# VHH binders against p49116, part 205

Target 1, 238 residues: p49116
Amino acid sequence: EGPLLSDTHVTFKLTMPSPMPEYLNVHYICESASRLLFLSMHWARSIPAFQALGQDCNTSLVRACWNELFTLGLAQCAQVMSLSTILAAIVNHLQNSIQEDKLSGDRIKQVMEHIWKLQEFCNSMAKLDIDGYEYAYLKAIVLFSPDHPGLTSTSQIEKFQEKAQMELQDYVQKTYSEDTYRLARILVRLPALRLMSSNITEELFFTGLIGNVSIDSIIPYILKMETAEYNGQITGAS
Below, E stands for the ipSAE of ESMFold2; O stands for the ipSAE of OpenDDE; V2 stands for 0.75 times the mean of E and O plus 0.25 times the DockQ between their complexes.

## First folded at step 12 (VHH)

Design ue15 (framework vhh_brivekimig_d4; at its last look DockQ between E and O 0.79; V2 from the best seeds 0.68)
Fold by ESMFold2, look of step 12:
Order: C-alpha cells, then structure tokens, then sequence
Structure ue15 (fold): chain B 238 residues (1-238), chain A 121 residues (1-121)
C-alpha cells in the first residue's frame, strides 16, 4: 500500500507571470490564479491513490473539490502571489463598480463577504504557520472527500481520506511533539473551505481566461495533459 | 528539427466546411499536447483549440466551440481541425503549434507557414 503522499508531493512552487506589472490588472490576476489552478490539478493527478480511482471518478472528484484545493493553494502561496495586494485591487474595483452602478448591491455584498472569508482563512493559516507537509496532507484530505454529492466510489475515497488524516496526525506528532493541540487547531480551519463559492472564485480570479474557457471544461483537460509538456512549461523553470 | 506543415486551407463561402491537417516530424508526436492558433490580418495570434497527447481531452475557444473539432492520429503524426459552419470572422492563417492550452501562453512559437482560410460571400 505504502504512504499516501511521498516527499515529492510536498514541493509546491508557484511561479508568477513576469514581469510584474506596475498596476495589477485582470490579465495578471487571471494568469497568476491559472498557474495556481494548474499547479494544484497536476499535484492532485500525481498522487498514486488518485490515479487508482479511474478517470471518470478523478474528474468528478476534482470538479467537486477544485475550489477547496485552490483556496488552500491561495493560503499556501499568499506571500509569493502578493495575495493581499490582489484582493485589495479587487475590492477597489468593486467599490468603483458600486459608484458607477455597474453591479447589483446584493451581488456585491456576496462577493465582499466571500473576500472577507478568504482573507480570514488565509490569515488564520498564516498565524498557525502551516508548513508544506501540513498543506500537502490538508489538500489530500479535501481532495479525498467522500461526502460530495454524486460520487460513486465513496468507500474507497473515504479510506484514502482516513489515510491522509492518519499521516497528517503522525507528521504533526513527530514534528511538533511539544505542541499537543496543533493538529486540532489545524483541522478546525478546514470547514471554512466549504464556505468558499466556486462561482465567486471564478468571478474574482478567472474572468480573463484565454478563449473564454470555463473552469468546468478545463478540469478534464488539465487532468489528461501530457506531463512532459507541462513540466517544460512550469517545472524546471524559475 | 521540429517541423510542422499545415494544409487544407482555401476559399469557402459562409456556412461551408474545411478540414485542416498538420504533418508533424522531428519529435515524438504522441508525447505532446497540440494546439491550433490563427492570425487574422492585422491582428495578433489567437488560440483556437488544444488536444492532449493521447487525444483523451480537447478544449476550444468559445468563439469556435460547437463548430470546430480538433483531433489527432498518433500513428500518422498528424493533427486535424474540422471546421464547420464557417463565418467571415474565421478568416485567418491557421497554424499548428506544439503544446497545449495555458492561460498564460500569450505568445506562440510559430515557425511554420500556416494554411490560409478565407471565408467570403
């Protein structure tokens, strides 16, 4: 059987578009977020347990959890992405849209609440100083969630999730042996991920996709992309 | 040396169909995702469609979805684009490009001549 994740699954290096523009714009934000999405999907597909579920199950599972994986990625990469600056730029744009009557007041309230929840989540993860191993296991726990509607292989998915939880527990106990409550503090943050709306995430980060492709259509493509070509585009480059 | 040779372009009336081909050589074709890119007169390159190395998944720009079909034959090292219900806006040089869809890929390594598609009444 073996461990669910290997050391290769801990590395999660996001490379940002360069050069960084003087002023953040829709294209830079969308490209940055897209790189994170691709990195997250390729991370998931590299896991042997994920590969064992079969392609139809893989696609269904990722469609159900991609936003949670993406949100964990935002928290993990918040500094390299300058996420706080990105969110501030989005808030300013929303405030200008109110001033110009471009958006519904109800929609803006929804979006601002989502941004607040995202900021709170990222801040709480930073306060806990979550490390790369912990992020990898947290991502595995959300990936192998058996309680999403429409899944058929829930028993096998549940076993993989339990294995991820066990390996996280073992890692935390070994690495943070003096901090009795660390695992509990980490796990208490996970429910917040279910509060993140994939619809609003798309509106915030993915409005400018080349060819106007939907996230739902991209997921099957990313999962089947040739690994050698992807590695030439992002891994092995700075 | 990587070589990509497009063919199948021509002049066609609106609503017509064309099938583009791209013969690939100088690399292991099945190991790479492939794309079609087009360039209209006076405009920059525009991504049209991509297909995974195995052919197991495809993506289309919204402007061509439902009208164009990308496919490949790895035994013949050939990429195809079936274009149906053609519109004047589809008039462009069409290029076969090594590599798949990436939102951050704004420039394309076009080293081929392309094949011209002209849609006019």
Amino acid sequence: as target 1 above (238 residues)
Amino acid sequence: EVQLVESGGGVVQPGGSLRLSCAASGFTFRSYDMSWVRQAPGKGPEWVSSITGSGGSTLYADSVKGRFTISRDNSKNTLYLQMNSLRPEDTALYYCVKGGYYPWRKTFDISSQGTLVTVSS
Scores: ipSAE 0.626, ipTM 0.857, lowest interface PAE 1.6, mean pLDDT 88
Fold by OpenDDE, look of step 12:
Order: structure tokens, then C-alpha cells, then sequence
Structure ue15 (fold): chain B 238 residues (1-238), chain A 121 residues (1-121)
């Protein structure tokens, strides 16, 4: 059947909005996050195995794992995004809300813990010096997770996940032969993704969405939108 | 040259219905997502709805969800907006826009004249 991923799936280039504002406002954060989200979804869409699952299954799968994919994307693009600066800006905005008594103490704690988890995860990935191939396979493993509720074709999804895992294993063995436990160190990071709330992520990064649409509602649209148009919009072409 | 010509606007009572059309030319229509944007008096442009190039997926602003339906006929290079259960707050100039929905889009490249929809008793 051939490999699950090709070299084309390793490329994951995020283009940030330009110019970068002096003050990172909600709009800049939202745009940056949205671009990453779109990139992640289109990455998934570019995988033949993903396409083979059909539209309904595809949509359900992405709805189930978009937060994890997004978080991996944050980690992968952390430098390009200046993620630490973005997160600091988010915290600052939250502080303003706190001062206005708009949030409960418990909610504040939850949100701050979430931000901490995001930062820690990204830092941990940076420390591991995860390369583009490893990120691609990790994203595939996360994408093809059969254990989400309500999924169809779970057997096929599981097969794809196994294939992703095998390819990752082969890659790590070949590329990092001197590091016997690298695969295990990488995979052990994945559970941290499941501890993160998609709702809080949406609140932190996507509160400025035009038209007040939810990530859940926009996923089917993103998966079907014209890629050329998106690329043109991002690069400023045409 | 890209041309977009809207039609179908008019005056209706609250609860009424209208169907807008947009005739597109000057580009490969099916290759582009399309959107409706409206501008009420004294307000900035507001995104209303988008549809993918193939027509396989649609998206709506919360303010119109359940009431408006976007569709397209690629064989006729035409975009449609069926508007039901119209409200006074729906009163605006409605524009057809080349391009899909982007969450960060605050401004729209409006090059057409639009069609006026007035909802009043």
C-alpha cells in the first residue's frame, strides 16, 4: 500500500501575519492561531490515508483531535510564532479581565494552568529537539487515534495509527541509532496532549473569530476549502 | 477583470423572505470560495456566510444561522443567498465577495455595488 507519509508531509511552514504589531492584540493572536489551525487541517487533508476514510469520518476525526494537532503545531512552530510572547500577551489580557472581575477564581486558575501546560509541553518538545519528520509522524499518530468516542471505521484508523508508529520507529532507528530510547522519550510526551482542554484552547486563541463561529463548526469548512485560495490569502498572492 | 453583480434585494416585512443572486465573471468561479458580506447603515462590513468552491461546505455567522442559506451554481457562475425569517437588523447592503471565510478578516475587498435589503414594517 505504500508509506503513510511522504516527504511532502514533513513540510510544515507557518507564515505569520506581517507586520508584527508592537502590541500583540487579540486580533493578531487569533489570526496567528487560525493560520496554524488551517495549516494543520490542510496537512491532515493532504494525507491519502486520511482522504480514504471519507468525509464524515474525516470530519469526526479532526473534531476529536484538533486540539492535540494544534498543540503539536504550536510546539513545532514555537520559534516562528514567538509563542512565549503570544502566551505572555494572553496572560496580560487575562489580567485585565481579572481586574474587571469577569472571571471566577476557579476559572482563572484553570486557564492559567492550561497556559502553563502549553508552555511546558512546548518546552519539553524543544528540549527533545524534535525534527520535522518526527513531528509529522507524531501528528499522524494523534490524528489517527481510534479511541475517540463516536468514530466510525475504527479498525482502519487503528491500522493507520500503527503504520504511523512503525514508520516513526523506523525513522528514529535509522536517524538516531545511537539513542536507543529516543522513540520512547518522544511517545511518552503524547499523553500530555490529552490533559489539555480544547475549550480553554479555543477560548485563549480563538475568541476573536469573526462571526462568532466555533472551531467545531468551522472544521468541515476548513477541510473543504480551496487550498490555492488559502495559500494566496496567507502569502498575499493574488 | 473580476466582476460581481448582486441582485434580488428589496423591501420586505419582518418574517419575510428574499433570495439574492450574484453573477460572477472574470475568473474561474468554481475554483474559489465565495462569501456574502453585508453593511448596515452606520456600521462596518459584516461577514454573513461562505461557501467552498465545490459547494460541499457552508458556513454562517451566528446572527443568520438557521435563517439564511448560501448556495452556488457553478455551471451558471452564480452565487445565491436565501434569506428567510428576515429581521429589521438584517437591513443592509449585501455584497458578493470573491473568497472564503477567514476568521481574522475584518475588512473585505468589496468592488461591487451590492444589493439593498430593507426589512421594515
Amino acid sequence: as target 1 above (238 residues)
Amino acid sequence: EVQLVESGGGVVQPGGSLRLSCAASGFTFRSYDMSWVRQAPGKGPEWVSSITGSGGSTLYADSVKGRFTISRDNSKNTLYLQMNSLRPEDTALYYCVKGGYYPWRKTFDISSQGTLVTVSS
Scores: ipSAE 0.648, ipTM 0.841, lowest interface PAE 0.9, mean pLDDT 92
ESMFold2 (binder alone), look of step 12: mean pLDDT 84; pTM 0.850

Design ue16 (framework vhh_brivekimig_d4; at its last look DockQ between E and O 0.79; V2 from the best seeds 0.78)
Fold by OpenDDE, look of step 12:
Structure ue16 (fold): chain B 238 residues (1-238), chain A 121 residues (1-121)
Amino acid sequence: as target 1 above (238 residues)
Amino acid sequence: EVQLVESGGGVVQPGGSLRLSCAASGFTFSSYDMSWVRQAPGKGPEWVSSITGSGGSDLYADSVKGRFTISRDNSKNTLYLQMNSLRPEDTALYYCVKGGYYPWRKTFDISSQGTLVTVSS
């Protein structure tokens, strides 16, 4: 069998909505986040090993790890997204809600901690200067995680994860031979992803979804949508 | 030229059923996701449902979930919407739209005449 990932899977280009508004409103944030989510899902879909698992397993896998994939995507696209600005805008919106007594003190704390975790994670990844190949392999490792409950084909998923890990190791050894512990430094960042709540992420970035659909509900749809149409929508060509 | 022609609307009592159809032409139907959008009197357009090009996946607004079913026949270039357990709040002009569901979509390119669904006792 060939490698798990090819050079085509390294490309991860997020196109932001244009024009950027003077004030980052909920719609802009939601659209930006949604584009990233779609990009992440379609990235996963483009992996032959992912396709080989079948639709049901694929859907379950993505449902289990979408928050982690999304967060890695945030880190990878932080500059293009102006993530710090987006997060600041979210905080401002939350502050307004606080003033209106719409949120409990405990909930506010929880949400603010989550935002802090997101920012910290992205900053840590930036400090490591993670490149596109490393991100691709990290996303694959996260995607092919066999330890989520309710998954089928866990043996196969584990094999794919191992393959991703091996390829990452080989890449790091080849590309960063002078940095003996780079692989370890990169991998130790992954546990932070599991500490982040998918529910809070959904609330922060996706509250403006049309029709009030959940991420869980939209995942099967995203995975099966026509790519050409999606690309056209994102680029504004259609 | 893209053409979409809706049909199947009518007057029904609450709890009744209707099946809408949309005949599509002017594009490769199976290559595009499709959607239903409705507009009630005095309200803006509301997304109702979408289906992928292959028909492999569908999505619904919460307001119609469990009651409406979107489907398509690519051999006939036709989109369908089965509406069961209709409610007065379902009263609207229903439009077939080329394109799938996108969370950020505020407006829909409605170029068709739509079909009127009226639910009243």
Scores: ipSAE 0.793, ipTM 0.914, lowest interface PAE 0.6, mean pLDDT 92
Fold by ESMFold2, look of step 12:
Structure ue16 (fold): chain B 238 residues (1-238), chain A 121 residues (1-121)
Amino acid sequence: as target 1 above (238 residues)
Amino acid sequence: EVQLVESGGGVVQPGGSLRLSCAASGFTFSSYDMSWVRQAPGKGPEWVSSITGSGGSDLYADSVKGRFTISRDNSKNTLYLQMNSLRPEDTALYYCVKGGYYPWRKTFDISSQGTLVTVSS
């Protein structure tokens, strides 16, 4: 029972589809978001504590928290993804849309509010200059949340979350010793993740998946897929 | 070096069933996710289904979900596709492909002849 995370769990390199199109489209956004989703799921499955929970628990846990992990990933990778540009394009489309015939006025308002919440979350994380170690521990705290309904092994999950919290505390105290309140400022951002709608996240980022598959269908698949081909795509090795 | 040989295609009436097989050789079959891809006349390849190396999870295109079942027998190096409630739009060459599902995977390394499925009255 050593450290919850090692240095290998801090690396979180997102590669974007190439080339970037002149005008953002649903397919580019979906491919970019899918790469982030796969990266997030493979990050989670690489953690020994996660592996120890067993496959059924793993699937239940990720289904409960995937949107929170994804949102942390968006904040962490916002520059690489050009997230501000993606969100601005979506907002401009909605503001200029005569398509209320396809969408209710209430739905458009819900989507705009979600985008604003996401922008505010990402801005707050950028202002704090959250580093890769801090993101890794925050993702672990979110992943090992015992509060979700229907989970088994909640005692073990809670133990892992407490360990992630302790390791984050130790890291922040050593690395940012001059900033007494940094840990508190970081942790108060986490409740905002629970306000993010997985339904709207799917509409914004996952329209156009090949075969029209759902996120709930993909999660068990990613958690059990062989990694050799996937790792080859990340490293480019053959 | 990698060889994939499909079989089990044929002509069936709408609502009928077929079971496709794919014999694999030249690689460690159980270490790779596998997919079925189909190509209708005059159209590009379309992903149908994928299964993990262990067989522990599978994934289906929405157009075939509930009608098709992918499976594998790692002891026989064989991939299967059980096709039920067949429709005319399922008419295609069906290919066995080494590799799994990726939302960004637009091309497939088809290295085999495929097996023809024709659904007609």
Scores: ipSAE 0.754, ipTM 0.903, lowest interface PAE 1.0, mean pLDDT 88
ESMFold2 (binder alone), look of step 12: mean pLDDT 83; pTM 0.835

Design ue17 (framework vhh_brivekimig_d4; at its last look DockQ between E and O 0.07; V2 from the best seeds 0.00; counts 0 for: pae E 7.1 > 2, placed apart)
Fold by OpenDDE, look of step 12:
Structure ue17 (fold): chain B 238 residues (1-238), chain A 121 residues (1-121)
Amino acid sequence: as target 1 above (238 residues)
Amino acid sequence: EVQLVESGGGVVQPGGSLRLSCAASGFTFSSYDMSWVRQAPGKGPEWVSSITGSGGSTLYADSVKGRFTISRDNSKNTLYLQMNSLRPEDTALYYCVKGGYYPWRKTWDISSQGTLVTVSS
């Protein structure tokens, strides 16, 4: 059938809002995050195997794994996004909320731990110096995860995941032949993604969504958006 | 030149229904997501609903979810908004807008005259 991913799927270029404000406000953070989310979703739908699963299965799959995809995207785009600065801004905002006594101590702890996990994950990926191909395959492995509840076509999803894993293995073997255990080091990072709460991620990055729509609600819409229009919005071209 | 012409507005009682239409021209209609936006007196524009170019997916503001239905007929270059269970707070000038919903969208390019919907006893 051919490879699961092509070179076109390696490209993952995030365009940040411009100009960057002096103070990273909630809107800037939300927009940046939203752009990454959209990019991730559109990346997924660009995969022929993803399309082959059908609309309902596609939607369910993305709903199940969007947080993991998003997190991988954060790691991959950490420099372009100035992720450390964004996270610091979020923490500062939370501190202000604490001062106003708007959050419970337990909730604050949960949110701060989540931020720490995000930062730690991204740092770990940076230390591994993951390249664009490896990210693409890791995203595919995460996307085609058959172990989420409520999924249809799980056998086919599993096959696609295996294919992604095999292609990653082949790539790593070819590109990093001197590092025998690189594949293992990369794959052992994936479990960390499952420890992260999608709800907290949504709260941290997407509280500024216009119209108060949820990520769950917007996913089907994003997946069916016209690409040309989306690109126009990102680049500012009307 | 892009032209959008709204129609179907009127005066209805609470609980009533209206169907708005928007005739589009000057662009490839099916290639663009479309949206409805409304503006109540003394308020800024509020996003109401969006639909993808193919019509395959729709999105609604919480305030209208379950009551409003957005649809389109690409063969007629027409956008629709079925409004059921209307409330006084739905009173506004309704605009058809080229383009879909984006979380970062601060403003809507309203270039049309809109159609007035008045819900009152």
Scores: ipSAE 0.808, ipTM 0.924, lowest interface PAE 0.6, mean pLDDT 92
Fold by ESMFold2, look of step 12:
Structure ue17 (fold): chain B 238 residues (1-238), chain A 121 residues (1-121)
Amino acid sequence: as target 1 above (238 residues)
Amino acid sequence: EVQLVESGGGVVQPGGSLRLSCAASGFTFSSYDMSWVRQAPGKGPEWVSSITGSGGSTLYADSVKGRFTISRDNSKNTLYLQMNSLRPEDTALYYCVKGGYYPWRKTWDISSQGTLVTVSS
C-alpha cells in the first residue's frame, strides 16, 4: 500500500500561552504540558494505519506508549517550550517542598534522576538536530510497538512498525546521504524512552490537573474529543 | 495578586438573557485561556465554556451550546458570557477562571466570589 506517513503528519506545531509569565508556575507548566499531550494524541489519531486498527486497539496502543510519545514531543518542542527553564522551576519547587513538608528522600531521588535522564535525552536529540520528518517516524515507531503487554493485533502493529522503520531509513539515506551512520545514531536513542516513568511524568507536568486518576484512564476521551471548536489552541494558526 | 471579579448576575425568568463580565488583573490576561465554571446549589463545579488567549477558538459544554457565547476583550482585560434562552437548570454561582478546557481537567482554580444567576418564575 502507500506510505505510512504523509507530509500532513510531519506538521507538529505546539503553541504556548503567550507571553511566558515572568515567574513560571504550576498552572503554566500544566497547561503547556496538556497542550503537548493533546497534540501528540491527535497526531497519532490522524495516521491512517492507526485509524485502520480500530478504536479498542487504538486506545490500547496509546495507553501503552503515551509517555514515550509525550517525551518525544518534549524533545521536539524543547526550544519552543523553554523546557530547560520549566525543569529548573520544577527542581526549585521540589527543593522548597522538602523544607516545608516531609517528603520521601527516595522519591525525590527518583524524580531528580528522571529529570536528569529527560534532560540528557533532549540534549542528545538536539545534538543530532533531529528534523520534523525524523521525529514523525520515531513517534510512529514507538506508537506501533507490538511488544507492550496486553496488546491485540500485534502482527498488524509489527508490520506498521517495520514500515515506519523502512520509511525512516529511506528518508535518512536520501536526505542525509553523506552521514552513513545517522540512522543508527537516531535509533539507539529510542530505548531510553522505555526508562521514562509515566507516574513521574504525571507528577512533573500534570500533578495539579489530574487528581486521583492517571493519564491512561483519560486517553479514550482525548482520542474521541472533537477538535474543530478548539483547534486554534491545539494545532496553531500557521 | 491575581484578581478576577465577576458581575452581571441577577434574577431572570425562563427564556431571558443575561450578560456576565469578568474583570481580570494581576496577570497577563491575553496570554491565558479563560473559562467560565458554574456551581449550582448542592452540586460540584461544572465547566461551562472556554476561550483561547487570542479569542480565536471557543468551546462549550453540551448543556449550553447554542445558547451561551463566550468572548473576551484583551484591551480591557475582560471576559464575557452572553447567556440566552435561560433555563431553571442554569441557576448557579458563575465563576471565571484562568485556564482552558481539557478532558483531564477535574479541578479549577476558583479564587473569586462569583456572580449569582437565578432563573425562576
Scores: ipSAE 0.031, ipTM 0.447, lowest interface PAE 7.1, mean pLDDT 83
ESMFold2 (binder alone), look of step 12: mean pLDDT 83; pTM 0.832

Design ue18 (framework vhh_brivekimig_d4; at its last look DockQ between E and O 0.80; V2 from the best seeds 0.74)
Fold by ESMFold2, look of step 12:
Structure ue18 (fold): chain B 238 residues (1-238), chain A 121 residues (1-121)
Amino acid sequence: as target 1 above (238 residues)
Amino acid sequence: EVQLVESGGGVVQPGGSLRLSCAASGFTFSSYDMSWVRQAPGKGPEWVSSITGSGGSTLYADSVKGRFTISRDNSKNTLYLQMNSLRPEDTALYYCVKGGYYPWRRTFDISSQGTLVTVSS
């Protein structure tokens, strides 16, 4: 049988809103994050194994793992997004909220700890110099996670995950033959993704979505939207 | 030439209903996600609802969720908006727009006349 991913699934080109504002604001952050979310969902739906699972399974799977996919996307695109600058702007906004007594101290503590964990994850991935092939397989491993409750076809999902793991192993062995422990170093990074809260990710990156829609409602729409029209929108066509 | 023609607007009381239609021509209708956008007097355009090309998924602004229903008939190249439980704040000129929901879409290529909905006591 053929490979789980092809070279077309390795390219992951995020287009940022233009022009960049003089000061980062909620709109720019939300638009940037939304572009990454849309790119991540379109990436997932382009995978033949994902397509083979069927509509209801696809939606359930993505709802379960979207935050892990998004977090991998943040790490992969951290430089093009200027993620460090975005997180600094968010931290500054949170500090202003403390001064104005708009949020509880406990909530701000939770959000700051989440930001720290996100920064540490992105730093660890940068230290390992994870390449585009490795990111694609890591995304496939988190996408095809059979251990989320409520999933159907978990045996098939597990087989796809095992295939992603095998293809990653083969790639790393061939490309980084001088480092026999590289695969292990990469895989031990995955548990950190489970520390990321979907609720807090929505607060950090998705405030100000047009129409005040939820990520949970957007996901089924993104998975069904016309791909050619999306590509036209991302290139600046209207 | 791409052409979108809205109809079905009018004057209704609060709590009333209207059904808007949008006749599409000059493009392959079923290959495009479609949206409804409205513009109240003195305000900027506001996204209302979107539907995928196949009709397989819909999305609604929180302000209209549960009251409005978007649909399409690809055999008739027609987009619909069923508006129930209308409120004075729904008063606006309603436009049919080619294209789906995107958070970065802040401008709309509105070249049509639209259809006026007035909800008045």
Scores: ipSAE 0.726, ipTM 0.891, lowest interface PAE 1.1, mean pLDDT 89
Fold by OpenDDE, look of step 12:
Structure ue18 (fold): chain B 238 residues (1-238), chain A 121 residues (1-121)
Amino acid sequence: as target 1 above (238 residues)
Amino acid sequence: EVQLVESGGGVVQPGGSLRLSCAASGFTFSSYDMSWVRQAPGKGPEWVSSITGSGGSTLYADSVKGRFTISRDNSKNTLYLQMNSLRPEDTALYYCVKGGYYPWRRTFDISSQGTLVTVSS
């Protein structure tokens, strides 16, 4: 069989809403995050191996790992998104909520810790200077994780994950031959993704969803959306 | 030119049912996700439901989930909304919209006349 990923899967271009508001409001944050989420999901569905697993398995995989994929996407698109500014805006919003006694002290702590984890992860990835190929393979590794509960076809998923890992290894060896331990440095960052709460991520970035639908609920829909229409919406093309 | 024509609205009692239809023309119907949007008197437009181009996936607002069913017949270029267990709060002008659900969408491109649904005792 051919490689798991092709050069087409390396491209991961996020288009931000325009114009950027003077004040980053909840809507802007939500829209930006939603675009990233959609991009991530559609990236996944563009992988032949992902398609080969079938719709039910695909949906289950994405439901299990969307937070990790999203976080990797944040790291990858941090500059384009002005992620630091977005996170600062979120913190400011939270501070306002604190002043209004809308959140418990414990909840505030949890949310702030989560934001810190996100920032640290993204900073760590930036320090490593992860390139587009490496991000693609890392996303594939987290996507094809067989260790989530309730998954079917776990053997096949594991094979795909191994393939992703092998391809990453080959790429790193070829591209960064002078850095013998680069692969290890990259892979040891993945556990940090599992420490992040999907619920908190959803609360931080997606509270402004119209219709009050959950990410879990919208995932099957996103995966089956017409790509042409989606692209038109994010680019402003009618 | 894109044309959308809604029908099937009417007056029903609470608990009643209606089936809305939308006849689409002027575009390749099956290539586009479709949505229902409603606007109650004095309120802004509210997204109700969406369906993918192939009909393989549907999505509903929490307010109508379990009561409404969106479907489509691509061979007839028609979108449907089966509304069961209707409530007074469902009273609105219902619009068929070209395009799917997008979380960031604040406004809907409503170009049709809509069909009126009135739920009252």
Scores: ipSAE 0.716, ipTM 0.889, lowest interface PAE 0.7, mean pLDDT 91
ESMFold2 (binder alone), look of step 12: mean pLDDT 84; pTM 0.851

Design ue19 (framework vhh_brivekimig_d4; at its last look DockQ between E and O 0.62; V2 from the best seeds 0.00; counts 0 for: pae E 7.1 > 2)
Fold by ESMFold2, look of step 12:
Structure ue19 (fold): chain B 238 residues (1-238), chain A 121 residues (1-121)
Amino acid sequence: as target 1 above (238 residues)
Amino acid sequence: EVQLVESGGGVVQPGGSLRLSCAASGFTFSSYDMSWVRQAPGKGPEWVSSITSSGGSTLYADSVKGRFTISRDNSKNTLYLQMNSLRPEDTALYYCVKGGYYPWRKTFDISSQGTLVTVSS
């Protein structure tokens, strides 16, 4: 009966570690990416429909879609993050790994292809000038996807996804009434998200050269973190 | 003023056990996630474990998973780390810190003296 998202769910403000170091390094990249990941997961947690599904379903849903939410977050925050600069630094780290013989040639090819796909996705979203409301609804559509293997309560999840789709449609029609193809252009970007590899995203942004971490294994912890303390880290110290 | 006081360190042989405690004051303990961080001689700080404010979820570094158990007692404002099957590489100063941390975090707000754990035969 109520709307799926309220205006408070449209706000998505990422604060970067400050100052940006003279030499971008793995730790700065990982900290920046971690802030975006936590902001994205806590955004999902704040949605009443998500809360209504229960804790086990919440965990399963986020485990299935975290990479899609993260990738949408990268696109939305690409300018504030200086994402092009971060990706350039990652490419330089990959070149060092080649010289040190730490990565196979096949893995390097996979990672470089993923970087190109990510750049293409972010550029396409920037060309469409996707606004904050549209990003919020797109995130909701990918969050409430019933198509992921192993989910329970798929009928309820499907109903929430349909609601997100209807609210996006209503918003675009009201706000961009003279752009007949805008909704279609936006929605055709979504399939590319399912082709993004969560394993490679982890290597690019979280543990590619030091340590090996599976984001989906820590999702229960992320969802239970106390928001007030983390917000100080996300928004910087007062 | 936030204050954290660690205790329970000591010298123990490999395979032994220790339980560390951290007494917290100056903030509403039950409202905050808590973590353990350690620093071995000549090394930078390393995250060990975190627990949510309610105690409902925990996370461990791979190096200690299955051997260490983090817990808290919100009625006593106390954080604990049960350390079993100790190894020489666990030798370090152990600090409790206010807040949740993730496995790849390398910078920590350490504001306490810590408690020394030495694993030696």
Scores: ipSAE 0.013, ipTM 0.444, lowest interface PAE 7.1, mean pLDDT 83
Fold by OpenDDE, look of step 12:
Structure ue19 (fold): chain B 238 residues (1-238), chain A 121 residues (1-121)
Amino acid sequence: as target 1 above (238 residues)
Amino acid sequence: EVQLVESGGGVVQPGGSLRLSCAASGFTFSSYDMSWVRQAPGKGPEWVSSITSSGGSTLYADSVKGRFTISRDNSKNTLYLQMNSLRPEDTALYYCVKGGYYPWRKTFDISSQGTLVTVSS
């Protein structure tokens, strides 16, 4: 069989809402995050191996790993998104909530720790200077994770993950031959993704979803939505 | 020119049912996700439900989940909304909208007249 990923899967271009408001409001944050989420999901469904797993398995995989994919996307698109500014805005909103006694002290701590973890992860990835190919393979590795509960076709998923890992290894060896331990440095960052709460991520970035739908609920819809229409929406093309 | 014509509205008692239809023309219906939006008196438009172009996936607002069913017949260029267990708060003008669900949407391109649903005792 051919490679798991092609050059087409390396492209991961996020288009931000325009214009950027003077004050980053919840709507702007939600839209930006949603665009990234959609991009990530559509990236996943563009992989032939992902399609080969079938719709039910695909949906289950994405439900299990969307937070990790999203976080990798944040790291990859951090500059384009002005992620630091977004996170600062979120913190400011949280501070307002604190002043209004809407959140418990424990919850505030949890949320702030989560934001810190996100920032640290993204900073660590930036320091490593991860390129587009490496991000693509890392996303594939987290996508095809067989260790999530309730998954079907786990053997096949594992094979795809191994293939992603092998391709990453080959790429790193070829591209960064002078850095013998680059692969290891990259892979050791993945465990940090599992420490992040999907619930908190959802609360931070997606509280402005219209209709009050959950990410879990919207995932099947995103995976099956018309791509052309979505692209038209993000580019402003009617 | 894109044309959307809603029908099926009426007056029903609480707990009653209605089936709305939307006849679409002026575009390739089967190539687009579709949505229902409603507007209650004195309120802004509210997203109700969306369906993918193939009909393979549907999405609902929490307020209507379990009670409403969106469907489509691409051979007839028609969108449907089956509304069961209707409540007074469901009273609104219902609009068919070209396009799917987008989390960030604040406004809907409503170009049709809509169909009125009134739920009252």
Scores: ipSAE 0.780, ipTM 0.903, lowest interface PAE 0.7, mean pLDDT 92
ESMFold2 (binder alone), look of step 12: mean pLDDT 84; pTM 0.847

